# Ledger of designs, part 7: VH-VL binders against 26S proteasome non-ATPase regulatory subunit 3 homolog A (RPN3A)

Target 1, 182 residues: 26S proteasome non-ATPase regulatory subunit 3 homolog A (RPN3A), of Arabidopsis thaliana (Mouse-ear cress) (q9lnu4r240to421)
Amino acid sequence: CRYLFYLGKIRTIQLEYTDAKESLLQAARKAPIAALGFRIQCNKWAILVRLLLGEIPERSIFTQKGMEKALRPYFELTNAVRIGDLELFRTVQEKFLDTFAQDRTHNLIVRLRHNVIRTGLRNISISYSRISLPDVAKKLRLNSENPVADAESIVAKAIRDGAIDATIDHKNGCMVSKETGD

## First folded at step 1 (VH-VL)

Design f1 (framework fv_ramucirumab)
Fold by ESMFold2-Fast, scan of step 1:
Structure f1 (fold): chain C 182 residues (1-182), chain A 117 residues (1-117), chain B 107 residues (1-107)
Amino acid sequence: as target 1 above (182 residues)
Amino acid sequence: EVQLVQSGGGLVKPGGSLRLSCAASGFTFSSYWMNWVRQAPGKGLEWVSSISSSSDYIYYADSVKGRFTISRDNAKNSLYLQMNSLRAEDTAVYYCARDYEDAFDIWGQGTMVTVSS
Amino acid sequence: DIQMTQSPSSVSASIGDRVTITCRASQGISDWLGWYQQKPGKAPKLLIYYASSLQSGVPSRFSGSGSGTYFTLTISSLQAEDFAVYFCQQADSWPLTFGGGTKVDIK
């Protein structure tokens, strides 16, 4: 049981997310009845790995007896990822900074920024048939040295990865969505 | 100084209501789960209720469920316990307490609630 | 509900004595156990959290041990200020439950 937990951690650190997810879920299932702390830790890492894979954990995971308090930061984190709100994501990271550091999950959570942005961009593509790249940057809360160039890069990657059905109109600096409605 | 200062309490007849208050200072109140614990005269401690930092999770002892309501106002750094349909067996000193590492590290001074005919 | 049983209910000991209080859970609670000290007329004070972690400011003569269903609080050398009632509390599952208390009287 502890072996599977360590395998999950090692694989997650080394970016083997699918293997890490299976190892952590196995560890949680094999935990003895009296090993709540072990089960909580396995669930924290399993939640993060699932989010990194693009999966949203079921609400029921967060309301289990003995886990509600320990999983609260991860519940709020999951909500930020689910709705694609980068500002909320930053607020949650700040609010629970000490907890994530203590759990040794901070580094994985930093990687979730990509998932938040992807969801936010998908929401933009559904809402707008045509939107300027500066407006994309503004809506995604990009505050870099060159937010427009970053937005273009993010949009191009999302198109390549099949996350959105859109194209870039380089001449007019716009994202043009092909599947938008109502 | 980290502290919890309680107010409210008193003598009420069975079926009456009381509202207890707990004012927090010296720490970021909005970051902590808060609790109510009571102690009947000469008896041990009994957990009453818990509330999460954002009020999304609330739990009650079966003995008070449906009669008591825990709430908090993070802007005012205050915790409350609204007690309705009070019974003689609710007579106790009520403590508010901060949750730290799933233990209660900071306690209020206590408020006496007496339910008697 | 998880029942917490403390023993003994009371103990009388001399200054300098080693005092041990036990707490048994009706179900496994891992390390989710705290110990509290309550002096007459005062609110309880946290001594130990997570079964064996000493709260800041608590004298090193206090120690906690155990896991699962069997826990102990030990006072290695009893002092006059240790006159109090001691309670264990589980935080494994809802509802949270306390032991019945152990009264420590100094001879």
Scores: ipSAE 0.005, ipTM 0.464, lowest interface PAE 14.7, mean pLDDT 84

Design f10 (framework fv_becotatug)
Fold by ESMFold2-Fast, scan of step 1:
Structure f10 (fold): chain C 182 residues (1-182), chain A 116 residues (1-116), chain B 107 residues (1-107)
Amino acid sequence: as target 1 above (182 residues)
Amino acid sequence: QVQLQESGPGLVKPSETLSLTCTVSGGSISDYYVHWVRQAPGKGLEWLGVIYYSGDTDYNTPFTSRLTISVDTSKNQFSLKLSSVTAADTAVYYCARGEWDYFDYWGQGTLVTVSS
Amino acid sequence: EIVLTQSPDFQSVTPKEKVTITCRASQSIGDYIHWYQQKPDQSPKLLIKYASQSISGIPSRFSGSGSGTDFTLTINSLEAEDAATYYCQQYDSWPLTFGQGTKLEIK
């Protein structure tokens, strides 16, 4: 079981999320009941990998005996990803900074920012039939040197990936959602 | 400011039940684990068991049939009961608050002697 | 259960010396180990968590290292107040277990 855990962690670092998820879940299942610390670590990484794959882990994972306290930071992360709230995501990262550093999951959690943005963008697309790219950048709270260019890139990728049903009106610098229609 | 204080009889007769209480002050017991650890005279530390504020417990294998840990959230108190004691149970008993896996605040310990 | 074996059992040391205490696990435990200090007639005190992570309020002369089966607690420049028994503790597997302890005595 130890091997499966380490293989899952290595695959996660190498961006092989699907294989990492399978290895980590298998390690958690095969671990002896008495190996609580090992199972906790397997679940922490499995939660993160599942979130990176776009899956929301079921609530029962967080309420297992002995795991409620240990998994609370990851439960709060899951909520931020689920609702697409980038400010809540930042708040959770700050609140549990020490815990994520100790767990050595901080770098992986930083990658979850993309998933939060994707969900937030989808929420924008259902709320607005037409919205300017500068306003998209503001709502997603993009804080880069070129927020508008970043927003355009993010929107374009979401359209290509099928995450939103929208088009970019390049002439007027707007995102036009097909979900609400006209 | 967080303090833990063990209390209970210092002398218990063989075959009877050893009963101790741990009182937590300066902080809430919600969202923390409380462990019980003992130390026989001149020996090392031995983990006995743990309780979460929800009432969930886990016990070290040698004690599963004799040990009960409970919590009273209204009094910020944890209790340990160890039945059918023998001279081998003579030890200093500590309660400690922490995570599931480590202990960051310890009580001062209380010596319990099992003797007729 | 996982057995933790510490070395040495006892050491008499001069102030300012560098002291190394080792803890060996009967099987691989990653970095799921913590270190405690216990002074005579006092309760244990957490020194290092997760093999190498510092604890607020603990002097910087204490550090931890290791992974897998072999772990080390280092005191870079021993002070008189460091006379105590030191314990390693694992949480890779239940039940939680401690090493037998290393007693440091100052000359």
Scores: ipSAE 0.007, ipTM 0.458, lowest interface PAE 13.4, mean pLDDT 82

Design f11 (framework fv_ramucirumab)
Fold by ESMFold2-Fast, scan of step 1:
Structure f11 (fold): chain C 182 residues (1-182), chain A 117 residues (1-117), chain B 107 residues (1-107)
Amino acid sequence: as target 1 above (182 residues)
Amino acid sequence: EVQLVQSGGGLVKPGGSLRLSCAASGFTFSSYDMNWVRQAPGKGLEWVSSISSDSSYIYYADSVKGRFTISRDNAKNSLYLQMNSLRAEDTAVYYCARELYDAFDIWGQGTMVTVSS
Amino acid sequence: DIQMTQSPSSVSASIGDRVTITCRASQDISTWLGWYQQKPGKAPKLLIYAASSLQSGVPSRFSGSGSGTYFTLTISSLQAEDFAVYFCQQAYEFPYTFGGGTKVDIK
């Protein structure tokens, strides 16, 4: 029962992000060409909302002349999410802390951590036929009170959601992947 | 271990064709833009082509446009460069490279392509 | 196309020397610049991205600075393994272009 409540909450959040994305993209499209600052702000938020929805924005968005500097922090953030590199994600957050605070995007970026973890876990499942949960926690850079239990929870959820093709060997505390080089 | 392993080089006559391959391992290939960069013997580096992670954006240097075709197969973790109508000036070591933060952070070992009569 | 002019073309230096290499872009490229090291018979290695960000695993004696059209790569105290050719590269727009290279030789 608690699983259904949690699933409903996730879907509600995703519906909110879908609405936000459409609103931001419409605002950017309607903005006069001369309103560059407004269009830049809309693009910053649209990039984050798209990433939260599991979409990777096109590279061409970040190479538009007049926007390249303003969107650089968001491009680096996008790369960290796309790659699933949680350490890189943390480095980018620290490097551009003032920019994200000024843009008022910090709270949205915090939520993006779960997208990075999901991609990172996918990469682990492809690379390892068998890996201990403590090693999964280490590779994902989990620094909670109980990183092994968090790793198990994250892996279990990913299996349940079909994000990875794996099983948990609870007796030996391992994640066993069905992805092979056959 | 993150790596790119190249193959497919060789000696070819002017006007001939050759296909280069670049096999990726140790990272999620489908998440990265990929590039080809070449270096003529004893010369500097020249960017040849770029392909986005989903193949939606492809770019070529003017010197190879219309003759070379970049492609990728994300299911096979492979990048390709099909080279047609080869010229003596195309003689070079060809590198595949992964793009991160608009920089090439991982490079293949290089493949020699010699175009000679 | 954006032209990248690198200087000097070569420099002879001793271990412990401070070496500075410059790179000039024919137009404003903001911070869309990387620096690479290449040793004979090897593929290039990324040193610096975004003009001033040190690549993971690269020694702290390497540093990059600049924005717009003028950039520098500095090696604060040259070591034996630093004798190589160095290239700058812009990624502001396609086609991506490289500087001509700077060869750092032992004196």
Scores: ipSAE 0.006, ipTM 0.463, lowest interface PAE 14.8, mean pLDDT 83

Design f2 (framework fv_maftivimab)
Fold by ESMFold2-Fast, scan of step 1:
Structure f2 (fold): chain C 182 residues (1-182), chain A 117 residues (1-117), chain B 106 residues (1-106)
Amino acid sequence: as target 1 above (182 residues)
Amino acid sequence: EVQLVESGGGLVQPGGSLRLSCAASGFTFSDYWMNWVRQAPGKGLEWVSTISYSGDSTYYADSVKGRFTISRDNSKNTLYLQMNSLRAEDTAVYYCAKEGWDAFDIWGQGTMVTVSS
Amino acid sequence: DIQMTQSPSSLSASVGDRVTITCRASQSISDYLNWYQQKPGKAPKLLIYAASSLQSGVPSRFSGSGSGTDFTLTISSLQPEDFATYYCQQSYDWPTFGQGTRLEIK
């Protein structure tokens, strides 16, 4: 079980997220019940790796014996990613800054910003057949020097990466979501 | 012997209230998350509610949110489900279930709740 | 919510038969899948957790396999006490169950 944990940590550091996820989840499942601290560590990293892969960790991971209090910061983080709420994401980072520093997970959490934005954008594309880029920036709560240009860049990247089924109407400055139409 | 025993079921009119209890024995009740799962006559299983080992966190299925309240008393090894504003579609056998390793490893015998005029 | 679909809805078999029941998730759930057995008038009983782990006290003729979206419960040699309804359940998100597979005597 210790070997699988170390493989997960090594792979995560090297950005091999898929392999890291499997190793960490397996280590957590195979750990003795008495090794609660070890299982908590495995679950913290597994949650982050899964979020980075675009997966929302099962809520049951937070319901395991001994996990409620220890995983609270990661539960709130997961909620921010699931909803696609960048302001909540920033609030969680501030609230649990010391915990994430102690866990040595802060650098991976910074990378989750992109996942929060992608989820938020996916929710927008499902909710609106047509929406202006300034409104996209507002809904994603972008606080940059040029929110509209950032929104356009984010939308274009999401389209290219297959995260959303939409097009950009450059003439009218809008994101147009494709209707299933059947 | 690990055991869960439900009680409190019965016949109630639409709009009425009922409180279910689940008595736990044979394990350290305060160490485990507890659940309520129901089954309508002739139908499948439907998760209703979950409560953390401390009672600090509660979760509900959308169909019961705002009407049902899950609670626990660790000093009495007892789980509760307060059901308000009952509807005909709430008619079911209600099971108390202990959560182990993301699975419902121990179940009670169930208690029947019938919502009918 | 994650939808769980079982097939078949019912199956007729004889003692000694090899029986296979399948379960599909509407999205990937890794190996967070459990199998339960329920006899008429009784509470469900956990058979398998984490897709393939046999619960303590469950006969070895029961086995589970699969990952992602497709899962299988197998009974290698059906016994008289195995005639029951079987449910799959995902624990990846808030619990959802398949509709059940009723295993009936031929």
Scores: ipSAE 0.007, ipTM 0.493, lowest interface PAE 12.0, mean pLDDT 84

Design f4 (framework fv_canakinumab)
Fold by ESMFold2-Fast, scan of step 1:
Structure f4 (fold): chain C 182 residues (1-182), chain A 117 residues (1-117), chain B 107 residues (1-107)
Amino acid sequence: as target 1 above (182 residues)
Amino acid sequence: QVQLVESGGGVVQPGRSLRLSCAASGFTFSDYGMNWVRQAPGKGLEWVAIIWYDGSNEYYADSVKGRFTISRDNSKNTLYLQMNGLRAEDTAVYYCARDSWDYFDYWGQGTLVTVSS
Amino acid sequence: EIVLTQSPDFQSVTPKEKVTITCRASQSIGDYLHWYQQKPDQSPKLLIKYASQSFSGVPSRFSGSGSGTDFTLTINSLEAEDAAAYYCHQYESLPFTFGPGTKVDIK
């Protein structure tokens, strides 16, 4: 679990996240039953790294013997990411702020905001063939000084990263979703 | 009650070897990484080496790389530091310290190593 | 490697006075900064972990603060048993490093 400590303190690339995930999962599996606390901590970090990589951890991880209570904050966090609900994500962060601080995972969790937004934006793109950027900001619950400009930036990045199949109509301030071919 | 007891220190001539031991009790030794930290007479603390909970990984300070080897025997609850090619500047009290993800929560009493010609 | 510097290197303090010790890192270490107390001829003992969290059994007069590169250890009201050397320690990256220490004596 030390590997995530180094990873979390330096800004890392996706390849480093993949390496960290493998190391943490291996460490958790090798830990003896007597080392439940160590295994719990490795699972917490492995869950976060997997979420950052765009993977949703299996439900069975959260229901393992001895894991349910310890991983509950991470289960609720995983649900927010899976659903793409930024308000739920904020609620979970606030509800378990002390726990995440104690676990030394808060900085990594802050970075998950991008994954929540990406999923939420993907849901918007499949639901709307055309939607105004102010409405995108409202649906993503962006609470910033300039939510429309933030929405445009977020949409542009998602298009560039291939997370959504859409274009920006700058003249009309809209996100236009492309046909999937069907 | 967590206890760490170092042993193996003594007087040794430059270029020779010494092996330090740290006997752990009062906790599940195999759940924790372990460190060696040294302190030269009248000086501050200097980190020497770390070994992971299962012995699968080790790291060393540059000043001791290639000369010192950290190891552990989880069946005996014991940490070791094999010191080869000893130099006068290695003279110090050597402490073992438990690594509690990511601070040193318990320390041994220390064992003095004196390297003199 | 990350270099830690401490100030002051020595301080002689009257009982009940407030003591402030600073630790500066050569680069950002987040809150991976811990404080240890070492009394003469004794082993170091953990006082404060993660910049601001008290270790179990540590008197409430000890507190820590800071993040990034600047950190402070405060002893609110110095007691005679607090005469010791105090060391900061970073666990941000290998090799782990300690500050040079601050010696606190009673007047």
Scores: ipSAE 0.006, ipTM 0.479, lowest interface PAE 13.8, mean pLDDT 83

Design f5 (framework fv_ramucirumab)
Fold by ESMFold2-Fast, scan of step 1:
Structure f5 (fold): chain C 182 residues (1-182), chain A 118 residues (1-118), chain B 107 residues (1-107)
Amino acid sequence: as target 1 above (182 residues)
Amino acid sequence: EVQLVQSGGGLVKPGGSLRLSCAASGFTFSDYEMNWVRQAPGKGLEWVSSISSSSSYIYYADSVKGRFTISRDNAKNSLYLQMNSLRAEDTAVYYCARGDYWGAFDIWGQGTMVTVSS
Amino acid sequence: DIQMTQSPSSVSASIGDRVTITCRASQGIDNYLGWYQQKPGKAPKLLIYDASSLQSGVPSRFSGSGSGTYFTLTISSLQAEDFAVYFCQQYDSFPYTFGGGTKVDIK
């Protein structure tokens, strides 16, 4: 079951998330009850891989006997991803920086920023029939050198990927959602 | 010690405005999603609005969109609901509620009656 | 919007009875469902979250079960303080929606 855990970690690092998820879940299932530390490690990585795949882990995973405290940072991280709150996501990363570094999960968590943004954008598209790109950038808390250009890029990718049902009005600089009105 | 204390209800004529307040104590207010839920006399519960911990994401029930505005002041541990263009069907007890992570509401205010009548 | 259909609308029961209330979602909500108790003139009180997790301080006679679209709240041995209205609520997606409520009355 140690082999499956390492295989899962390697697959995660190589961005092979579906295979990583399978290996990590198998490792957790095959671990002896007495191997609590190992099971906690398997769950931490499985949670991250599931989030990267766009899955929200069941809340019951975080309340497993003996794992509540160890999984708390991952629970708060999962909540930020679930609600699409980029500011909360950044706060959680800072709050648990040492824990994520010790767990060697920090680099993987950085990749979750895209999942948070995508969820936030879906929420915006549902709430607004028409919204300016500067307002999209503001609502997503984009603080780069060119937030409006970043917002346009993010929206365009979400449309191409089918994550939102919208179009970009390039002339007026706004996102127009097809399914909702404000 | 964890509690939400509400104020600002009253009687108002149709077309009028009211602002509801909800003061939080005993927990880190800035860590939680906050919600407004209302209940018309003798009726069930209706979710009205939600605001994320950072105010980045705000949602409204279709029945109040364009008329109500939810806001929060994390430095003052306070949640607000500005209600404009009030209608008779807005008559209800309004509750503020803390979103447990995953959205379940574990802490509720005592409720504030809002009556809209001519 | 996700419609939450709750049944029965009311039930008459005696102290010591087992009471079961059901809640059905119009689409899959996984385990993102809470159960609330409300007494006259009071704010609702959370009993169960994540479909089956008992809120701290809530008596063990309350239990929840279900996943996806079908959920139940069970009171294993009804006590005098349990006569109230019960509501289910989904928090899988916005807008958050509540069931119509079930009034548990004394027989």
Scores: ipSAE 0.000, ipTM 0.466, lowest interface PAE 14.1, mean pLDDT 84

Design f6 (framework fv_maftivimab)
Fold by ESMFold2-Fast, scan of step 1:
Structure f6 (fold): chain C 182 residues (1-182), chain A 118 residues (1-118), chain B 106 residues (1-106)
Amino acid sequence: as target 1 above (182 residues)
Amino acid sequence: EVQLVESGGGLVQPGGSLRLSCAASGFTFSSYDMNWVRQAPGKGLEWVSTISWSGGSTYYADSVKGRFTISRDNSKNTLYLQMNSLRAEDTAVYYCAKDYYEGAFDIWGQGTMVTVSS
Amino acid sequence: DIQMTQSPSSLSASVGDRVTITCRASQSIESYLNWYQQKPGKAPKLLIYAASSLQSGVPSRFSGSGSGTDFTLTISSLQPEDFATYYCQQSDYTPTFGQGTRLEIK
């Protein structure tokens, strides 16, 4: 049980997210009922790995007996990812900075920024039939040296991955979304 | 911006009932566990009750179990404490408090006085 | 219930002094200990959570330490506004507060 937990954690750090998820879930299933602390640790990492894979953990995970208080920071983090709210995501990171550092999860949480951006982009594509790439960069709060080029890259990748149903109008520098009802 | 405002306190005879309310603003009320904490005149703090963010779990101090009921209405951003079978020893200022991190209370209301006397 | 014992019940000190308040739990509470400051007629204010984490906006002269059953709140250089009653509170189980420590001017 202990071996599977450490293997999951190592794999997660190495960006082997699918394997890490399976290892952590297996460790959690095999943990003795009396080993609440160990089970909490497995669930914290499993939640993060699932979020990194684009899965939203069920609410029931956070309301398990003995889990509600311990998983609260991870529940708030999950909500920010689910909604695609980058400002809330940053606020949650700052609010629970000490907890995430103690759990050694802060580096994985930083990587969740991409998942929040992806969800935020989906929300933009639903709300706007046409939007300029500079406005996309502004709405996603991109803080890079070239926000417009980064927005174009992010949009292009999301289209390629099937995350959004849209096209890039390179001539006019816009993202053009499909109509919701058609 | 973040604020808790209590109401409903007053003078009640022993054996009577009273309902306290706590109106929350400036934060996502439905995301936090909420608490009632009381303080008798000249005495220390005593935790009374906790309700989980969803309303699905409630906890009570032994001194109030079976007499007090904590509840919340997330659509109205309001926390409640129904107090029945009141005793003289329930006389206290009652504070509404927001859970911040694993049972630490970061935001408190101004308090409302409950006096149980003939 | 977990019983919390604070010592001393009262303490007299001068501005600039280092002040130490101790809290003992009847059983291990790991690091689930919080410290509050309360001034007359006011609601309590959270100073420290999780035994040693300083709450945002609280002066750095306040610090907490300890784990298990023995905990300490330290004020490194007492200021006039620090004269108040201080409470510890465990949150590992159903919350319980210590009796409080009244910090008085010498």
Scores: ipSAE 0.000, ipTM 0.461, lowest interface PAE 15.9, mean pLDDT 83

Design f8 (framework fv_canakinumab)
Fold by ESMFold2-Fast, scan of step 1:
Structure f8 (fold): chain C 182 residues (1-182), chain A 118 residues (1-118), chain B 107 residues (1-107)
Amino acid sequence: as target 1 above (182 residues)
Amino acid sequence: QVQLVESGGGVVQPGRSLRLSCAASGFTFSEYGMNWVRQAPGKGLEWVAIIWYDGSNKYYADSVKGRFTISRDNSKNTLYLQMNGLRAEDTAVYYCARDLDYEYFDYWGQGTLVTVSS
Amino acid sequence: EIVLTQSPDFQSVTPKEKVTITCRASQSIGSYLHWYQQKPDQSPKLLIKYASESFSGVPSRFSGSGSGTDFTLTINSLEAEDAAAYYCHQSDYLPFTFGPGTKVDIK
């Protein structure tokens, strides 16, 4: 896709992702029948940009005639993001490592980790009125040198960004959700 | 009627090159991924290489990387395997195989024997 | 690379008996496991795809099961024409790999 070099220079701000998404979708729609490979490339990048914007692409995108196999790694990736399962996300990255490297999409996919975490955290906030930060780290399967500190940082950022409706109880080391209250 | 016919096999000396062809008929060749799979005499199956329907992506087994090149000509319904730097351990029957969704091999050719011998 | 192992290496069976062949993967491959039959001096033929789905024209006596790391191919009632080598193949990750094969003979 001609727009792939533009995406290679995208900063992490939403406006640039939104513009890239529209450009890629337009390119895919206008591509001639003989340019199936070009349409596939544009769809791969459009799916990733859409996921980075917090959108879940429709199932029909992955079943377009002639594109099913080429988009299967991206379908599995989309499922991991939609579910908010960081372990599944990691498994998909490892399973299709060669494909993502060949497609030159690996760097963008690494950034999707934040979207998976946000979805997982939203699911936790809905399920638990109160949960300890160590348990948050465990449920998000954080594999860092200090998972609890990372969980606190992740939760604090999600609250600040409005992704979850919760507070941190610093004295008890817990996340308290307003969603599952009264 | 799906048919795959390999050709180009023969006896060659170590270090030489050989080019295999696989002529496809009975289906829309340009819509399917294609593979090469080999089988050494009296041994099991070993996957060699894959090429996507449009030729845009290729992958090779480590044993042949840098020596073999898979290619296709959709206008001629033909798959190719260019084999360079042949070694005794490359001696095998080479099958071309059609894949569905780049996963399983639903149709195979009859195979062509490549013997690398001094 | 994902390594596939098969057992048994060889099995000699009386006609009409049940034959069970197992395939084990070195890591989880979900259901991306396929089975092929190869008769002497013939090309391989697809039998089962995605662990348990029969390919068109394959007799109902052949069935597959399993997921993750352990897979089984079953021939419910062996016929003389079933004497062949059987191979499992994983498509979960490149490079694709095959099991070493199981040879089934008739007594």
Scores: ipSAE 0.005, ipTM 0.453, lowest interface PAE 16.3, mean pLDDT 82

